VH-VL binders against q0aze0. Designs and how they scored, part 403

Target 1, 268 residues: q0aze0
Amino acid sequence: MKIILVNNRFKENTEKKAQEIAGQLSALNVEVIIDNGLDEPYAGTVDFIMVLGGDGTMLRAARRYGQRAIPVLGVNMGTVGFLSNIEINELAEYLPLILREEYSLEARMMLEVAVFQQQSLLTRVFCLNELLLRSNSPRMLSFALEISGQKLEPYRGDGLIVSTTTGSTAYSLSAGGPIADPQLDAFIVTPVASHIINKRPLVVSPEREISLHLLEEREAIIGIDGQIKMDFGAENRVLIKRAPHPLLMVNLKAKPFFTSIDRSLQRQ

## First folded at step 19 (VH-VL)

Design KK35 (framework fv_bermekimab)
Fold by ESMFold2-Fast, scan of step 19:
Structure KK35 (fold): chain C 268 residues (1-268), chain A 123 residues (1-123), chain B 107 residues (1-107)
Amino acid sequence: as target 1 above (268 residues)
Amino acid sequence: QVQLVESGGGVVQPGRSLRLSCTASGFTFSSYGVHWVRQAPGKGLEWVAAISYEGSDKYYAESVKGRFTISRDNSKNILFLQMDSLRLEDTAVYYCAKDRIYYSKAFYGMDVWGQGTLVTFSS
Amino acid sequence: DIQMTQSPSSVSASVGDRVTITCRASQGIKSWLAWYQQKPGKAPKLLIYAASHLQSGVPSRFSGSGSGSDFTLTISSLQPEDFATYYCQQDNYRPLTFGGGTKVEHK
C-alpha cells in the first residue's frame, strides 16, 4: 500500500506531525510519500491520500490528485472546517479500516477550468470549490456570462463566482450565495457586489458549460479555490464545465453536514 | 492581416443551384462562428445563416431554410453556402462575416467582413 | 422573428452636427445589440457591440446606449467620412435580425 500524506508547509508543527504519522505507517509496512506543497505532485501510482490539516490543504490535494480516482481522507488537526472526516487523535483507531479498504466513498463534483488567451489555451485547472472573477481596480467590470450558448444580460459589478455545491460554504457563501447540500450535483453562480439590483445567484445543471469574458478592457483577476491567481483581461476567455472525475472523499465516521454548518455559523 | 474573401457568385437561372465559398486568412478560423449575410440591390442587410466554430450547429433564416446549406472545412479555412432552388428574390450581394468571440455557441457581433460576391439572375 | 425598427430612415446633417439614430426591438433583447456602418459599395463595419461597447479602432465620437427594447446610436460631431448607412442588429435570438437602416446624408 502506498499513501500520500498532504500537509501545509506553512502551518506550525504540521511537518513534524506528518513525519510522526509517516513513521507510524512505515511500521505497518505502508510506503509513504509526503507532499508539503513545495514540489510538483507525486507522479507515481498510489492507493490512498491522507490530508493533514484544514480545508485549504484539502483544496490543494483535490487540485493535485482529485482527477486520479484515488480515495482522499481529510484528517482535522484542530482547525474548523467542512472537508475533514476524522480528528488526528482518532487516526490510530481508523488505520486498520483504511488498510483493509473498509470505508465508503462520497463523490464530490469538481470544476474543470480552461483559461484562454487569444484562442490559445493558457491553463487547464481542476478545482473543488470555485472559480472567482474579480475586479482588480476601483472600477467595476462589464462581462458576459454564457450558459450552454445562452447569453444572460451583461453583468456589471465587482465580479462573479462559479461554485460547486462543496464550494457553497466558501466564497459563494460570503458573496450571498445559498448553502447547498453537497450531495446535490449543481453549479452555483453567485454575483460579487453587483451594481444591478436583483441579480440573484443561479443554480445550474452540472451538465451545462459556463463561459465568461470581459466586454471592455479592465484589470481583473481570476482566483481558483482561493489558491491560484491569474490576471484576466478582454483578450481572455474562461470555459467551465464538470471535471471528468469527481473527488472521492473517504467516509470513516458520520459527520452530518448540517450540524457542521450550524457549529461554524455560531462560531463566526 | 485578417481577411475573408467570398467567391462563387455569378449569373444563374431560376431553379438552379450555386455554391458560394469564403476563404479565411490571418486568424484561427476553426475557433470562430461565421455568418452569411446578404443585401439585395438598394436594400438593407439580411442575415442568412451561421455555423458554429466546430461545425456542429447550423442556423438559417426562415426565407432560406430547406433550400440553403451552410458548411465549413476547418482544415482549409473555407466556409460554404450551398444554394439550391434559387429564386429571383435571392438576388443579392452575399457577405461572409466572422463573429467576435472564440469558442462560443452564442453570437457577439460580426467584426470582420468579406468584400461580398454578387448572385444575380438572367431572363 | 424579432423585428428591428430603425428611425429615421434617413437624416440630413452637416459636418459638426450631433446625429442620433434609434432602434426598437419587437421584444426584449437584453443588451445584445450591435451597430454597423456601411458606405456605398463596401462591406459593413462593426461600430458597437453589446449595446454600448465601442469596437477597437472606432472613433470615440460614436456611442451607443439602451437596453431591453430601445437603443440609440449617437455621433457627437459628424465628420465627412461618417456619411453612410447605419444598421442595428440583435444577436439575442435566432434568427439574427437587422434593422432597415438609416442613411446619414449631407444637407
Scores: ipSAE 0.827, ipTM 0.921, lowest interface PAE 0.8, mean pLDDT 91

Design KK36 (framework fv_bermekimab)
Fold by ESMFold2-Fast, scan of step 19:
Structure KK36 (fold): chain C 268 residues (1-268), chain A 123 residues (1-123), chain B 107 residues (1-107)
Amino acid sequence: as target 1 above (268 residues)
Amino acid sequence: QVQLVESGGGVVQPGRSLRLSCTASGFTFSSYGVHWVRQAPGKGLEWVAAISYEGSYKYYAESVKGRFTISRDNSKNILFLQMDSLRLEDTAVYYCAKDRIYYSKAFYGMDVWGQGTLVTFSS
Amino acid sequence: DIQMTQSPSSVSASVGDRVTITCRASQGIKSWLAWYQQKPGKAPKLLIYAASHLQSGVPSRFSGSGSGSDFTLTISSLQPEDFATYYCQQDNYRPLTFGGGTKVEHK
């Protein structure tokens, strides 16, 4: 059995805890690969991924490993979030179930984002929450939104979010998007400070292809899961579609989504 | 330099066939949708046909549907218009034109045009 | 098919004049309208796309406005090289359709 242990070296001394857990797993004859975010993703075959940290660490793990169809478990290190299933102080209790593969899996859709410049692919990224297009200056953007070859009325405003249902509680929510059951597969398209007063969020089939490009030269950025940022100009184009594989999230303990929403909103 | 050059126009008799070509240079031809637009002598512009960048989707004006066939050869950077069952009302200068946006399934305006090739009928 | 009606069919103008050309679609086309300039014996040149966006290299005296069904091309101060025929064209629906053209002639 080979396990990748994902941690964030900059959060709550998680490296020390990761080493302790790696030692415990090695004592049980489990091979452990530690991913602290510094190196390229581990390229070998892996049976399980354990993420130590909050939602941010889970988003990084999903981006690096989510397309491999490997079980991913979120272990909370004291940060309130939506993507962890158990607490760190519960890990010892659940470890025998992990090793015997006695758990269920919940599939969460992901986005495939391809960014082009002058017809050349600049980058291809997978993400769990969203792609954000936003203005990087006081000037509003003018841009085209194309859904499976159909052109919407041009958008004028600060930007647009294309979100998964998992991402419905992240930036899309802050921009006025709906809260979506993550068991549903859909794209949620939410305008950011649209100049056109009656622009509503759209809920779109995950089989659709979404494309964006600027209609005039502006300073803009593309943001992915709030962690990757890149410049975006009139010569750029972004293509978004459903990723080939969902993230397979491990469910060891019932964590009701609607209870988690209520708890999170009360704390805001 | 970005350029489109039409060829294949000429004098034909009604009911005959003619094949037009448009050679592209100076841009990645295979990334863009391309159009045929015609203009009868002293008349306005009329859109005739378009083909997607990969060649899988083809669109025609009603007046030419079933008679004209648009195709492309991305390896040679050439756009074609096969014109069958030609009629006097097909007399026009035929332009090829590139759509503005790459890798799109929609159309966003025609930013590069050829010089045109004349199709006319013998007396 | 979407019918594109241009007004006027021709306009007589002098250098320095403000010229306005209108284009009306038979159905709503959002803002998906382009404007082209054509000089005698030459291919059309794209001036404006998506109703109001100026094509690179086109002088700022050209501007477009409108959405839905009613659109306007404006030349704020006509220059000698602007005497030409102007066409609107919708790209919201297939088949794509052009207006009948507006010829801007010397007064």
Scores: ipSAE 0.827, ipTM 0.922, lowest interface PAE 0.8, mean pLDDT 91

Design KK37 (framework fv_bermekimab)
Fold by ESMFold2-Fast, scan of step 19:
Structure KK37 (fold): chain C 268 residues (1-268), chain A 123 residues (1-123), chain B 107 residues (1-107)
Amino acid sequence: as target 1 above (268 residues)
Amino acid sequence: QVQLVESGGGVVQPGRSLRLSCTASGFTFSSYGVHWVRQAPGKGLEWVAAISYEGSTKYYAESVKGRFTISRDNSKNILFLQMDSLRLEDTAVYYCAKDRIYYSKAFYGMDVWGQGTLVTFSS
Amino acid sequence: DIQMTQSPSSVSASVGDRVTITCRASQGIKSWLAWYQQKPGKAPKLLIYAASHLQSGVPSRFSGSGSGSDFTLTISSLQPEDFATYYCQQDNYRPLTFGGGTKVEHK
């Protein structure tokens, strides 16, 4: 068995805990690869991915490894979040089940995001929560939203979010989008501070292709999962579709979504 | 320099066939949808057909549907219009035009046009 | 098919004049309308896309407005090089359709 441990290098406690866990797994004849974000993603085959940290660390793991159809377990290190399944102090209890593959998997859709500059592919990224297009100046954006070859009325405002159902509780929620059951596959398209009062969030089939481009030159940025940031101008175009594979999230412990929503809303 | 150059026009007899070509240079042809637009002598512009950037989706005006076939060769940067069963009302200058936006199956305006090629009929 | 009705068919104007051309769609096309300029013996040139957005390199005296079914192209101060025929064109529905054209002529 080969396991990748994903941790946040910038948190000293997670680094030390990752080394401790790696030692414990090695004693059980498990080969461990540590991913602290510095190197390229591990290129070899692995059987399981264990993410040590909060939702941010899980988002990075999903972008790096989510398309490989490998089970991914979120282990919370103290911050309450939506993407972890067990707490760090529960890991010893659940480790035998992990090694025997005695768990269920929950499929979470991901986005495939391709960003172009003058027809050349600038980057292709897979993400779990969302793509955000936003103005990076006081000036409003004017942009086109295309869904499966159909053009909507041009958008005018500060930007737009294209989110998965998993991402419905992230930036889309802050922008007025609906809370979606992550068991559903859908795109949620949420305007950001729209100048046009009647622009509503859209819930769109995951079989559709979404694209965005600016109708006039403006200073704008693209954000992916709140972690990747890049400039976006009138020469750029972004294409979004459902990623080929969902993220396979390990479920060792019942974590009812609506109970998690209640807890999160009370703490925020 | 971004250019489109049409060729293949000429004098034809009714009922015959003719194939127009449009050669693209100065941009990545394979990334853009492209159009054929015609203009009869002394008349206005009429959209004829368009093809998506990868060539899989084709669109036609009702007046030419079933008689004209649009196609492209992305390896050679050439757009074609195969015109079958030609009629006197097909007399026009035929322009090819590039759509503004790359990697789209929708259309956003035609920003680059060729000089046109004349299709006319002998009596 | 969407019918584009353009008016007037021709307008006589002098250099420095404000010229307004109107285009009406037979049903709603959102803001998906382009304007083109065509000079005698030449190919059309894109002036405006998405109803109100000026194409790169086009002088600021050209402007477009409207949405839904009614659209206007305005030339704020006509220049000698602006005597030409102007066409509106919708790209919201297929087939794409052009207006009949408006010829801007010397007075």
Scores: ipSAE 0.809, ipTM 0.916, lowest interface PAE 0.8, mean pLDDT 91

Design KK38 (framework fv_bermekimab)
Fold by ESMFold2-Fast, scan of step 19:
Structure KK38 (fold): chain C 268 residues (1-268), chain A 123 residues (1-123), chain B 107 residues (1-107)
Amino acid sequence: as target 1 above (268 residues)
Amino acid sequence: QVQLVESGGGVVQPGRSLRLSCTASGFTFSSYGVHWVRQAPGKGLEWVAAISYEGSKTYYAESVKGRFTISRDNSKNILFLQMDSLRLEDTAVYYCAKDRIYYSKAFYGMDVWGQGTLVTFSS
Amino acid sequence: DIQMTQSPSSVSASVGDRVTITCRASQGIKSWLAWYQQKPGKAPKLLIYAASHLQSGVPSRFSGSGSGSDFTLTISSLQPEDFATYYCQQDNYRPLTFGGGTKVEHK
């Protein structure tokens, strides 16, 4: 068995804990690769991915490894979030189940984001939460939203979010989008400070193709999972589809989503 | 330099067929939807047909539906209009035009036009 | 088919005049309307797309407005090179349809 341990290099105790866990796994004849975010993703084959940290660390792991169809377990290290399944102090209890592959998997859709400049592909990335288009200046954006070849009325405002159902509790929620059951596959399209009254969030089939481009030259950026940032101008175009593979999240312990939402929304 | 050049126009007899071509250069032809637009002498513009960038969707004006066929060869950067059962009212300069936005199956305005090729009838 | 009704059919104007041309769609087309300029013997040139957005290289004296069914092209301070025929065109529905044209001619 080979396991990748993903941790956040900037969290004070995570490197120490990752080393400790790697030692425990090595003692059980498990090969461990530590990914602290400094290097390129591990290129070899692995059997399991263990993410030590909060939702941000899980988003990075999903972006790096989510398309490989490998089980990914979120282990919480003190930060309350939606993407972890067990607490760090429970790991020893669940480790035998992990090694015997005695767990269920929950599939979470991901976005495939392709960014173009003058017909040339600049980048192709996968993400778990969302793509954000936003103005990078005081000026409002004017942009076109196309859904499977159908043009909506042009958008005018600060931007737009295209989110997975997993991302419904991230930036989309802050922009007024709905909370979605992550068991459902759908795109959620949420406007950011639209100038036009009645521009509502849309819930769209995950089989649809979504594209965005600016209708006039403005300073804008696109953000992916709040972690990747790219300049976006009128020569750019972004195409969004359902990614080929969902993220396979390990379920060792029942984590009631709606209870987690209720608790999170009570925190001002 | 981005350009479109039409060819294949000429003098025809009613009921005959004619094939127009439009050769693209200076841009990635396979990335854009393209159109045929005609203009009868002294008259206004009339949209005739369009084809998606992948070639999978074709669209026609009602006046030419069933008689004209639009197609493209992305490997050769050529757009075609096969015109069957030609009528006197098909007399026009035929323009090909590129849509503004790449990798779209919708249309966003025609920003590059050819010089046109004349189709007329002997009479 | 969407009918595009353009008015007036012609307008006589002098250099420096403000010229307005209107275009009405037979049903709502959102803001998906383009304006073209055509000079005798030449291909059309795109001026405005998405109702109000100026094509690169087009002088700022040209502006477009409107949404839904009613649209306007305005030329502030008409210049000698602006005497031409202008066409509106909707791209919200297939088939695409053009207006009948408005000829801007010398007074």
Scores: ipSAE 0.807, ipTM 0.915, lowest interface PAE 0.8, mean pLDDT 91

Design KK39 (framework fv_bermekimab)
Fold by ESMFold2-Fast, scan of step 19:
Order: structure tokens, then C-alpha cells, then sequence
Structure KK39 (fold): chain C 268 residues (1-268), chain A 123 residues (1-123), chain B 107 residues (1-107)
């Protein structure tokens, strides 16, 4: 068995814990690769990915490894989030189940985001939560949203979020989007501070292609999973599709989505 | 640098066929939707047909549907309009035009136009 | 098909005048309207797209407004090179349709 341990390079305690866990796994004859974010993603074949950290670390792991159809387990190192399944102090209890492959997998859709500049591909990234288009100045944006060749009324406002169902509880929720069951595959399109009255979030088939471009020159930013940031201008265009493969998330512990939502919403 | 050049116009007889061509240069032709627009002498503009960048979505004005066929060859940067069963009311300058936005299956305005090619009738 | 009606068919104006041309769609086309300028013997030139957005290189004296069914093109201070025919065109529905044109003539 070969396992990748993904940790947050900016959290000293997480890196030390990753080394401890790597030693424990090696003692059980498990080959361990540590990914602390400093190097390029491990290119070899692996059997399992263990993510040590919070939701942010899981989002990074999903971008690096989510398209490889490898089981990914979120192990929480702090306050609970939506993407972790077990706590770090529970890991010893669940290790035998991991090693015997006694767990279920939950498929989570991902976005494929392609950003172009004058027809040239600038970048192609995969993400678990969302693509955010937002103004980077006090001026609101004017932009076109196209869904599988059909044009919506132009948007005027601070931006737009194109989210997976997993991302429905992230930025999309803060912008007024619906809470979606992550077992569903759908795009959720949520406007950010729209100047046009009655702009509602849209729930769109994952088979459709979504395209965005600015109708006038403005300073704008494309944000991906709250972690990748790129400048976006009138010469740019972004194309969004469902990624070829879902992220395969490991379920070891019963953590029903709606139980997590109830706890989070009651606290806030 | 970016330009479209029409050719193939001429004098024809009613009921005959004619094939127009539009050659693109100075831009990546295969990335843009393209249009045919005509204008009868002394009259206004009339949209005739359009084809998406990859060729899979094709649209016609009702006046030409069933008689005209739009097609493109992305490897040669050429747009075509095959005109069958020509009528006197088809007399016009035929323009080809490029849509503004790349990699779109919708249309966002025509920003580059050819100089036009005249189709007229002898008898 | 969406019918695009322009008004007036012609307007007589002098250099420095404010010129207003209107375009009405037979049903709602959102803001998906373009304006073109055509001079005699020449191909059309795109001025405005998405109802109100100025095409690169077009002078700021040109502006567009409107949404839904009623649209306006305004030339704030007419220049000698602006005497031409102007066309609106909707691209919300296929087939695409042009207005009948408005000729801006010397007084």
C-alpha cells in the first residue's frame, strides 16, 4: 500500500503530526509520500490519499489529485468542516479499516475551469467548490453569462459564483445561494451583489457548459476554491464544465451532510 | 491584419446555383462563429445565415431556408454559402462577418466584415 | 421572427447636433442588441454591442441605451464623418434580425 499524506505547509503542528503518522504507517509496512505543498504533485501511482487539516487542505488535495480516481480521506486537525470525515485523535481507531479497504466512497463532482486570453489557454484547473468572478475595484462589472450557447440578460454587479453542489455551503451560500445535497450533480450559479433586481441563483444541469466574459474593460479577479487568484479582463474568457472524474471521498464515520448543516446553521 | 474577403459573386440566371466563399486571415478562424449578411441595392441589411466556430450549430433566415447551405472549412480558413434555386429577390451584395467572441456558440455582434461580393441577374 | 423597427427612417442634421435613433423589437430581446454604421459603398462597422457597450476604437460621442424591447442610439455631437446609415440588430434569437435602417443626412 502506498499512501500520500497531504498537509498544510504553513501549519507547523500539522507538518510535525504528518511526520509522526508517516512513521506509524511505515512501521505497518505502508509506503508514505508526504505532500506539504512545496513540491509538485506526486506523479506515481498510489492507493490512498490522507488529508491532514481543514477544508482548505482538502480543497488543495482535490485540485492536485482529485482527477486520479484515488480514495481521499479528510482527517480534521482543528475545528470541524464539511470535507473532513474523522478527527485526528480517531485515526488510530480507523487505521485498520483503511488498511483493509473497509470503507465506502462518496463521489463529489468537480469543475473543470479553462481560462483563456485572446484564444490562448492560460490555465486549466480542477476545483471542488467554486469559480468566483469578482470586481477588483470599486466599480461594478458588466459581464455575459452563456449556458450551452444560450445568453442570459447581461449581469451587472460585483460578480458571479459558479459552484458545485459540494461548494453550495462555501462562498455560494454567503452570496445567497441554496444549500444543495452534495450527492446531486449540478452547477449552482449565484450572483454577487447584482445591480439588477430579481437576479436569482440558478441550478443548472452538470452536462451544460458555462462561459463568462466581461462586456467592458474592468479590473476583475477569477478566484478558485478561495485559494487560486488570477487577473481577469475584457480579453479573457472562462469556460466551465463538469470535470471528467469526481473526487472519491472516503466515508469511515457516519457524518450525514444534513447533520453537519444543522450544527453549522444553529451555531451561526 | 484581421480581414475577411468574399469571392464567387457574379451574374447568374434565375433558378441556377452559385457558391460564395469567404477567406479569413489575421485571426484564428476556427475559434469564431461567422455570418453571411446581404444587402439588396438601395435597401437595408438582411441577415442570411450563421455557423458556430466548430460547425455544429447552423442557422438560416426563413427567406433562404431550404435553398442556401452555409458551411466552413477550418483547415483552410474558408466560409462557404451554397446558393441553390436563385431568385431575383436574392440580388444583393453578400458580406461575410466575424462574430466578436471566441469559443462561443452564441453571437455577440459582428466586429469584422468583408468588402462584399455582388450577386446579380442577367435575364 | 423578431421584427426590428427603426425610427425615424431618415433624419436631417447639422454638425454639432445631438442625434437620437430608436429601435423597437417585436418582443423582449433582453439587452442583446448591436448598432452598426454603414457609409455608401462600404461594409457596416460595429459601434455598440449588448445595447450600451462601445466597441473599441469607436468615438465616445456614440452611446446606446435600453433593454427589453426599446433601444436608443445617441450621437451627442454629430461630426462630418457621422453622416451614414445606422442599423440596429438583435442577437438574442435565431434568426438574427436587422432594423430597416436610419439615414442621417445633411440639412
Amino acid sequence: as target 1 above (268 residues)
Amino acid sequence: QVQLVESGGGVVQPGRSLRLSCTASGFTFSSYGVHWVRQAPGKGLEWVAAISYEGSNIYYAESVKGRFTISRDNSKNILFLQMDSLRLEDTAVYYCAKDRIYYSKAFYGMDVWGQGTLVTFSS
Amino acid sequence: DIQMTQSPSSVSASVGDRVTITCRASQGIKSWLAWYQQKPGKAPKLLIYAASHLQSGVPSRFSGSGSGSDFTLTISSLQPEDFATYYCQQDNYRPLTFGGGTKVEHK
Scores: ipSAE 0.817, ipTM 0.913, lowest interface PAE 0.8, mean pLDDT 91

Design KK4 (framework fv_bermekimab)
Fold by ESMFold2-Fast, scan of step 19:
Structure KK4 (fold): chain C 268 residues (1-268), chain A 123 residues (1-123), chain B 107 residues (1-107)
Amino acid sequence: as target 1 above (268 residues)
Amino acid sequence: QVQLVESGGGVVQPGRSLRLSCTASGFRFSSYGVHWVRQAPGKGLEWVAAISYEGSNTYYAESVKGRFTISRDNSKNILFLQMDSLRLEDTAVYYCAKDRIYYSKAFYGMDVWGQGTLVTFSS
Amino acid sequence: DIQMTQSPSSVSASVGDRVTITCRASQGIKSWLAWYQQKPGKAPKLLIYAASHLQSGVPSRFSGSGSGSDFTLTISSLQPEDFATYYCQQDNYRPLTFGGGTKVEHK
């Protein structure tokens, strides 16, 4: 059995804990690869991925390994979030179940994002939460949203979010998007400070292809899962579709989604 | 540098067939949808047909549907218009034109045009 | 098919004049309208796309406005090189359709 431990090197506690867990797993004859985010993703075959940290670390793991159809377990290190299943102090209790593969998997859709510059592919990335297009200046953007070859009325405003259902509680929520059950597969398209009064969030089939481009030159950026940022101008185009494989999230204990929402949102 | 050049026009007889070609240079042809637009002598512009960048989708004006076939060869940077059952009302200068936006199945305006090729009839 | 009606079919103007050309769609086309300029014996040139956006290299005296079914092309101060025929064209629906054209002539 080979396991990848994903942690954040810049957090002292996670690096030490990763080494401790690696030692425990090695003692049980499990081969361990540590991914602290600085090197290229591990290229070999692996049986399981354990993410030590908060939602940000899980987003990085999903981007790196989510398309390989490998079980991914989120282990919370103290930060409240939506993407972890167990707490670090529970790991010893659940480790035997992990090694015997006695767990269920929850499939979470991902986005495939392709960003072009003058017809040349700049980057292709997979993400779990969302793509954000936003203005990088006080000026509003004017841009085209195309869904499966159909053009909507041009958007004028600060930007747009194209989100998975998992991402419905991230940036999309802050911009006024709906909270979506992550067991549904759908794109959620949420405008950011639209100038046009009738621009509402859209919930569309995950089989649709979404594309964006600017109708005039402006300083804008594309953000992916809040972790990748790149400049976006009138010569750029972004194409978004459902990724070929969902992220396979490990479920070792019940964590009701709606209870988690109530706890995360400020009450009163 | 960026250009489209039409060829294949000429004098034809009613009922015959003619194939127009449009060769692209100076841009990545395979990335753009392309159009055929015609203009009869002294008259206005009439959109004839378009093809998506990958060649999967074709669109036609009602006046030519069933008689004309648009196609492309992305490996050779060539756009074609096969015109069957030609009629006197098909007399026009035929322009090919590039759509503005790459990798789109929709159309956003035609920013590059060829010089046109004339199709006329012997009688 | 979407019918595009241009008005007027011709207009006589002098250098320095403000010229307005209108285009009406038979159905709503959102803002998906382009304007082209054509000089005798030449291919059309794209001036404006998405109703109000100026194509690169087109002088700022040209402007477009409108959405839905009613659109206007304005030349704020006509120059000698602007005497030409102008066409609107919708790209919201297939088949794509052009207006009948407006010829801007010397007075």
Scores: ipSAE 0.811, ipTM 0.918, lowest interface PAE 0.8, mean pLDDT 91

Design KK40 (framework fv_bermekimab)
Fold by ESMFold2-Fast, scan of step 19:
Structure KK40 (fold): chain C 268 residues (1-268), chain A 123 residues (1-123), chain B 107 residues (1-107)
Amino acid sequence: as target 1 above (268 residues)
Amino acid sequence: QVQLVESGGGVVQPGRSLRLSCTASGFTFSSYGVHWVRQAPGKGLEWVAAISYEGSNRYYAESVKGRFTISRDNSKNILFLQMDSLRLEDTAVYYCAKDRIYYSKAFYGMDVWGQGTLVTFSS
Amino acid sequence: DIQMTQSPSSVSASVGDRVTITCRASQGIKSWLAWYQQKPGKAPKLLIYAASHLQSGVPSRFSGSGSGSDFTLTISSLQPEDFATYYCQQDNYRPLTFGGGTKVEHK
C-alpha cells in the first residue's frame, strides 16, 4: 500500500502532523509520500490519498490527483468545510478501515478546462469547484457563452462562473447561484455582476460542452478553484466539459450535506 | 497571409454535377468552420452550406439539401462543394469563407473570403 | 427560415452624410447579427459582428446597434470608399440568412 498525504505547510504546523501520521503508517508497512503543494505532483502509482486540512487543500489534491481514480479522504484540521469526512482526532479509530479498504466512495464530478491561445492548446486543467472568468480592469467584459453549439445572448458584466455541483457552495453561491446537491451531476452557470437584466444562473446537463470567448479586447483573467490564475484576452478561448473521471471521495462516516449547509447558514 | 482561393466553376448543363474546391493558406485550416456562400448575378448573398472544423457536422440551406454535399480535407487544407442535380437557380458566384472563431460548434461571422468562382448554365 | 429584411434597398448620399441602414429579423435572433460591405466585383468584407462589435481594421465611422429583431448600421460621415452594397446576416439560427442588401449610391 502506498498513500499520499496532502497538506499545506503554511497552515498551523500541518507539516509536523503529516510527518507524525507518516511515521504511524510506515510502522504499519505503508509507503508514504508527502505532498505539501509546492512541488510537482507525485508521478508514481498510489493506492490512497489522505488530505490533511480544509477545503482548499482538498481542491489542490483534486486538481493534482483527481483524474487517477484513487480514493481521496478529507481529514479536517479545524476549518469548517464541505469536503472533509472525518476529524483529525478520529483518524486513529478509522485507520484500520482505511488499511483494509473497508469504506464507500462517493463520485464527485470535475470540470475539464482547456484554454487555447490562437487555436493552440495553452493548458488543460481539471478542477472540483469552478472556473471563473472575470474582468481584470475597471471595464466590464463583453463575451460569448456557447452551450453545445447554442449561442446565448452576449454577456456584459464583470464575468461568469461555470461550477460543478460541489462548487455550488463556493464562489457560485457568493455570486447568487443556487445550492445544489453534490450527488447530482450538472454545470451551474452563474453571472458575476451582469449589466443585463434577467441574466439568471443556469443549471445544465453535465453532457454539454461550454465555451467562452471575449467579443472585444479587454483585460480579463481565468481563475480555477480560486487557486490558479491565467490571463485571458480576445485571442483566447476556453472549452469546459465534464472531466473523464470523477473525484472518488471516501466515506467512512455519514456527513449529511444538508446538515452542513444548516450549520454554515447559522453563521450570518 | 490568410487566404482562400476557390476553383472548379464553369459552364454546366441543367441536371449535371460540378465539384467546387477552396484552398486555404496562412492559417490553421483544421481549427475553423468554413462556409459556402453564393451570389446570383445582380442579386444578393445567399448562405449555402457550412462544415465544422473536424468535418463531422455539415449544414445546408433548404434550397440545396439533398443535392449538394460539403466536405473537407484537413490534411490538404481544401474545402469542397459537390453539386449534384444542378438547376438554373444555382447560377451564381460561389464564395468560400472562414468563420471567425476556432474550435466552435456555432458561427460568429465570416472574416476571410475567397474571390469566388462562377457557375453558369447554358440552355 | 429567418427572413432578414433590409431597408432601404438603395440610398443616394453625398460624402460627409450620415447614412443609416436598417435590418429586421422575422423573429428574435438575440444580438447575433453581422454586417458586411461589398464593392462591385469583389468579395464581401466583414464590418461588424455580434450586432455592435467592430471588426479589426474597420474605421470607427462604422457602428452597429440593436438586439432581438431590429438592427441598424450607421456610417457617421460617409467617405468616397464607402459607396458599396451593405448586407446584414444572422448567425443565431441555421440556416444562416442574409438580408437583401442596401446599395449606397452617389447622389
Scores: ipSAE 0.813, ipTM 0.917, lowest interface PAE 0.8, mean pLDDT 91

